VHH binders against Mitochondrial amidoxime reducing component 2 (Mtarc2). Designs and how they scored, part 7

Target 1, 303 residues: Mitochondrial amidoxime reducing component 2 (Mtarc2), of Mus musculus (Mouse) (q922q1)
Amino acid sequence: GTVAWRRTRPRRRRQLQQVGTVSKVWIYPIKSCKGVSVCETECTDMGLRCGKVRDRFWMVVKEDGHMVTARQEPRLVLVSITLENNYLTLEAPGMEQIVLPIKLPSSNKIHNCRLFGLDIKGRDCGDEVAQWFTNYLKTQAYRLVQFDTSMKGRTTKKLYPSESYLQNYEVAYPDCSPVHLISEASLVDLNTRLKKKVKMEYFRPNIVVSGCEAFEEDTWDELLIGDVEMKRVLSCPRCVLTTVDPDTGIIDRKEPLETLKSYRLCDPSVKSIYQSSPLFGMYFSVEKLGSLRVGDPVYRMVD

## First folded at step 4 (VHH; framework vhh_lunsekimig_d3)

Design x9 (from b2b with D31R S56K)
Fold by ESMFold2-Fast, scan of step 4:
Structure x9 (fold): chain B 303 residues (1-303), chain A 121 residues (1-121)
Amino acid sequence: as target 1 above (303 residues)
Amino acid sequence: EVQLVESGGGVVQPGGSLRLSCAASGFTFSRYALYWYRQAAGIERELIASIYSGGKTNYVDSVKGRFTISRDNSENTMYLQMNSLRAEDTGLYYCAAGTYDWETGEYFDYWGQGTLVTVSS
């Protein structure tokens, strides 16, 4: 059967206020690995999809099922992915290219995985790609797993159990939300405060918006982009993963995080959510599924 | 040496009560969110109750009003008071402690070995 998502409530006619334009769209098929720039995408309830490829539907795990990210293995950011109709092609420094089929045999083992203290399943992608990651990272044995829409994702109730006011959604292997958005102006502002400039790929957003003021995205509650309606979840708190250079795979551990902490800490009233993490970018859920593309106007929906 | 040790499991009749305990050592207990998970036959391991630093609690809907999670920071112990037990509550109950260090981006996750609760049909 088919599952229909209906998370929108009936509303009076709303005004649309244009706040910017989509300047860039990235899909990140494998958690922590390099993003793929696309001209257009579908937004599903669980995030971006380009053809058969879905955002953060693959993840590197240890033999015991625990997730591996660029926090532990910074060189994961150097794994490049090429999208093909039925395959992902992976490349990395010093490695022979490997081709991974998107459709896996049903006989492949389902692993019980752990992601930020939550249980989540993943289907094994096979010994060939497992050996490829193991040979690339050279620290221990790794596996690659793929999420299936028949599996149960991580729900908002599990992700943010203290934030009961949040709308219902679920994610596979993304950290916190289906969609991650940052404005170009916010990155420009940050770079005025840095000796060594950083690019947007340090922050791994799905959607980049141009044409607004710095940190204006912090105020956006509901957006219409193309056919897609999105609702604010929470601000994106930043950690040491933000200090991994996406071109070298070297982790700085200080910048741009220390600079962000100097001016982007949360208000004391929400310290229980964000602690001492600086805020840079916004998490959104998808309320109305559809397509969006680079060049689309970004509208804030106001009553 | 980090340890979580569960106790209090056993066999009870439907409608009965049990109190599970989880004794913690080797870490700063008051900083951690604490969880009870249940692994039942044919069902994925599920989070049934959580308690945060400061005492805020959350429950899965099937146990809300019947189970009560609590913590004693002075004794480094977490409890699960289970009332009005049903056959569906049968399973292996795991104590877990977790924290996300936003500064380092590291998640710390510690588990006990589990304690068995059996509710007669």
Scores: ipSAE 0.000, ipTM 0.265, lowest interface PAE 14.0, mean pLDDT 86

Design y4 (from b2 with G98P T104Y)
Fold by ESMFold2-Fast, scan of step 4:
Structure y4 (fold): chain B 303 residues (1-303), chain A 121 residues (1-121)
Amino acid sequence: as target 1 above (303 residues)
Amino acid sequence: EVQLVESGGGVVQPGGSLRLSCAASGFTFSDYALYWYRQAAGIERELIASITSGGDTNYVDSVKGRFTISRDNSENTMYLQMNSLRAEDTGLYYCAAPTYDWEYGEYFDYWGQGTLVTVSS
């Protein structure tokens, strides 16, 4: 079954305070692979959808079903995806282009997969694309799986069960929540502290907001963007994945992570959640489904 | 190597008290939140109580005011003091610690063996 996110609080009139404007929207069909910039998107309870393409509804796995990310295989960030109605077109350095149908035969095997210590299912995308990833990565045998909305998703409540403020929601293959948001001002602030500048694609947000102060997004609990209502889940903790250059696929292992650790560590009161991971960006759940687009004002909802 | 070893379970009468202990090793105990879960027959494991590295506590509503979680960082031990026990408190009690595995880049829940608490006759 699926969890329907609906506001459980009394239906009071909320005050709307504009805090910024949507400057960029990205969808990442395959976990760890390159994002696609879009001018508008639907937000479903399980994340962004552009036509038939859903955010992080595909994942590369080992034959035993364990997830593969750019942490193990940094060159995954170089896999480019083109959206074409009923198909994804994949490109990567040294590879022939491959076209993947979005709708798979129902006869394709369902695999039991694992990511972040949780079980999740995925439908096999076929031998041709499996061989394509295996040939590209060259380290072992890989497969590509696709989530189906009839399958049960994962919830962060199982990862952080002590945190009573966490909502019941489901995701397919995203790390934590349906929506990941960062402000341009936060990236600008980080870059003032770095010798080599980094771009937003290092951090893989779905929504980029302009017009606010650096790290102001850390204070946003409930947002209205376009028709969509979102609620804070967690701050986004960063790891060595953050040090993979999205243009080269080279993992630095140090920057920008060491600089983030110098000033973005969590308060001691929440160290159990974030440990020593620095915080950069915010995770949101979708409380009211709808559409949003680049140029939309971002409103904070307050009582 | 993370290890969690529970002790202190047993049979008690309704209204009685019991103290569970969880001895931990193989990680920096003071850095991690720790949890007590309960599993009753035919029911999924549920979180009963938690304590953060800083000592903040949380409880499921059914045990609030009756159970107290605490930790001793010098002894690497977590406790659950259970008072005013009810038949519904019967179950296997598990100590758990979610620790980050840097190789996989994800959290794994480490579990103890469990200790049985029976509230009866």
Scores: ipSAE 0.000, ipTM 0.169, lowest interface PAE 11.9, mean pLDDT 84

Design y7 (from b2 with A97K E103L)
Fold by ESMFold2-Fast, scan of step 4:
Structure y7 (fold): chain B 303 residues (1-303), chain A 121 residues (1-121)
Amino acid sequence: as target 1 above (303 residues)
Amino acid sequence: EVQLVESGGGVVQPGGSLRLSCAASGFTFSDYALYWYRQAAGIERELIASITSGGDTNYVDSVKGRFTISRDNSENTMYLQMNSLRAEDTGLYYCAKGTYDWLTGEYFDYWGQGTLVTVSS
């Protein structure tokens, strides 16, 4: 059916083993733009939600619907967002603030957009915010689009057609999965290997976990955090986007990627999935919706 | 190996019609959205039509009502029916299937060689 994304599977009673604690939660309303740190979030099957604001439910597009990311426009990482009940407030260097309503008129045009080989729709956010992004980036005409849950997301079968064993989920404008998680210990380990230190914002995780060993998150299959049950999808392969400094908007193109490649390449058995991309962090789907907060214990669910 | 082969282009007078075909191999055709792009001299390649794996279609405003995208999953072929052709429709038409390149973090298109459409009197 049409409600496949709402299907949850019954689970046997699980034993819980604490593996860490939630140290930070980020929502990124607009793809490639600055994240918002929150104390508490709801996890839906399509990702994190704080009030009416959903993770990666907005993105910047060219007039023809092609997505725009920090790959093409690194200064997108400098666009800061303030969450308000019915509005987003956007700020960027050299720009006056703009206020964007979360609820759009149903008469606003729907654009056909393209993300990583897959069709996805977006509702136009209006001329004012389009002109704001166009004036900020100064390279061509841009528009902002918003996903709504009546639209079809990108499914696991389309994202990973060779990996038929993966659980069913849908995403709007995130790259690959509803939830992205990294441990603090993994970042600390990476930084011991770098001349110029990087912060967690280079990697744009939704959930940061403390209290575990470096790369221990690579082993976590099923998690309970607060009321939320999550299931492992795949490791997070890293690309040139991770070389954009979130404070300056300058793209390095080399680090931390070259260092990650020196020790974080995948096993040959999964090279068809990850190719030569280094692995840093973990993708999860949401199996049981609910709320989680900073300070919550992170449990592995073991049969 | 992914392969896309376009055909059906040609010379036509304004108001005429052409049907383009894109024959695909090397992937599970029914699982992917597919696209028609157009490139005219001196302009960037433009997405003009798309069709999802489920058959949902979308078009740029300049071709709506004149062009129809369709697919035949049993033949691994996508089509673009072009009616009421105008001089501005002249260009090289490409079919495309996208792939995410994890290494570069970029959308990577598998493209055919293109098929030329010329609309002239």
Scores: ipSAE 0.000, ipTM 0.146, lowest interface PAE 16.3, mean pLDDT 84

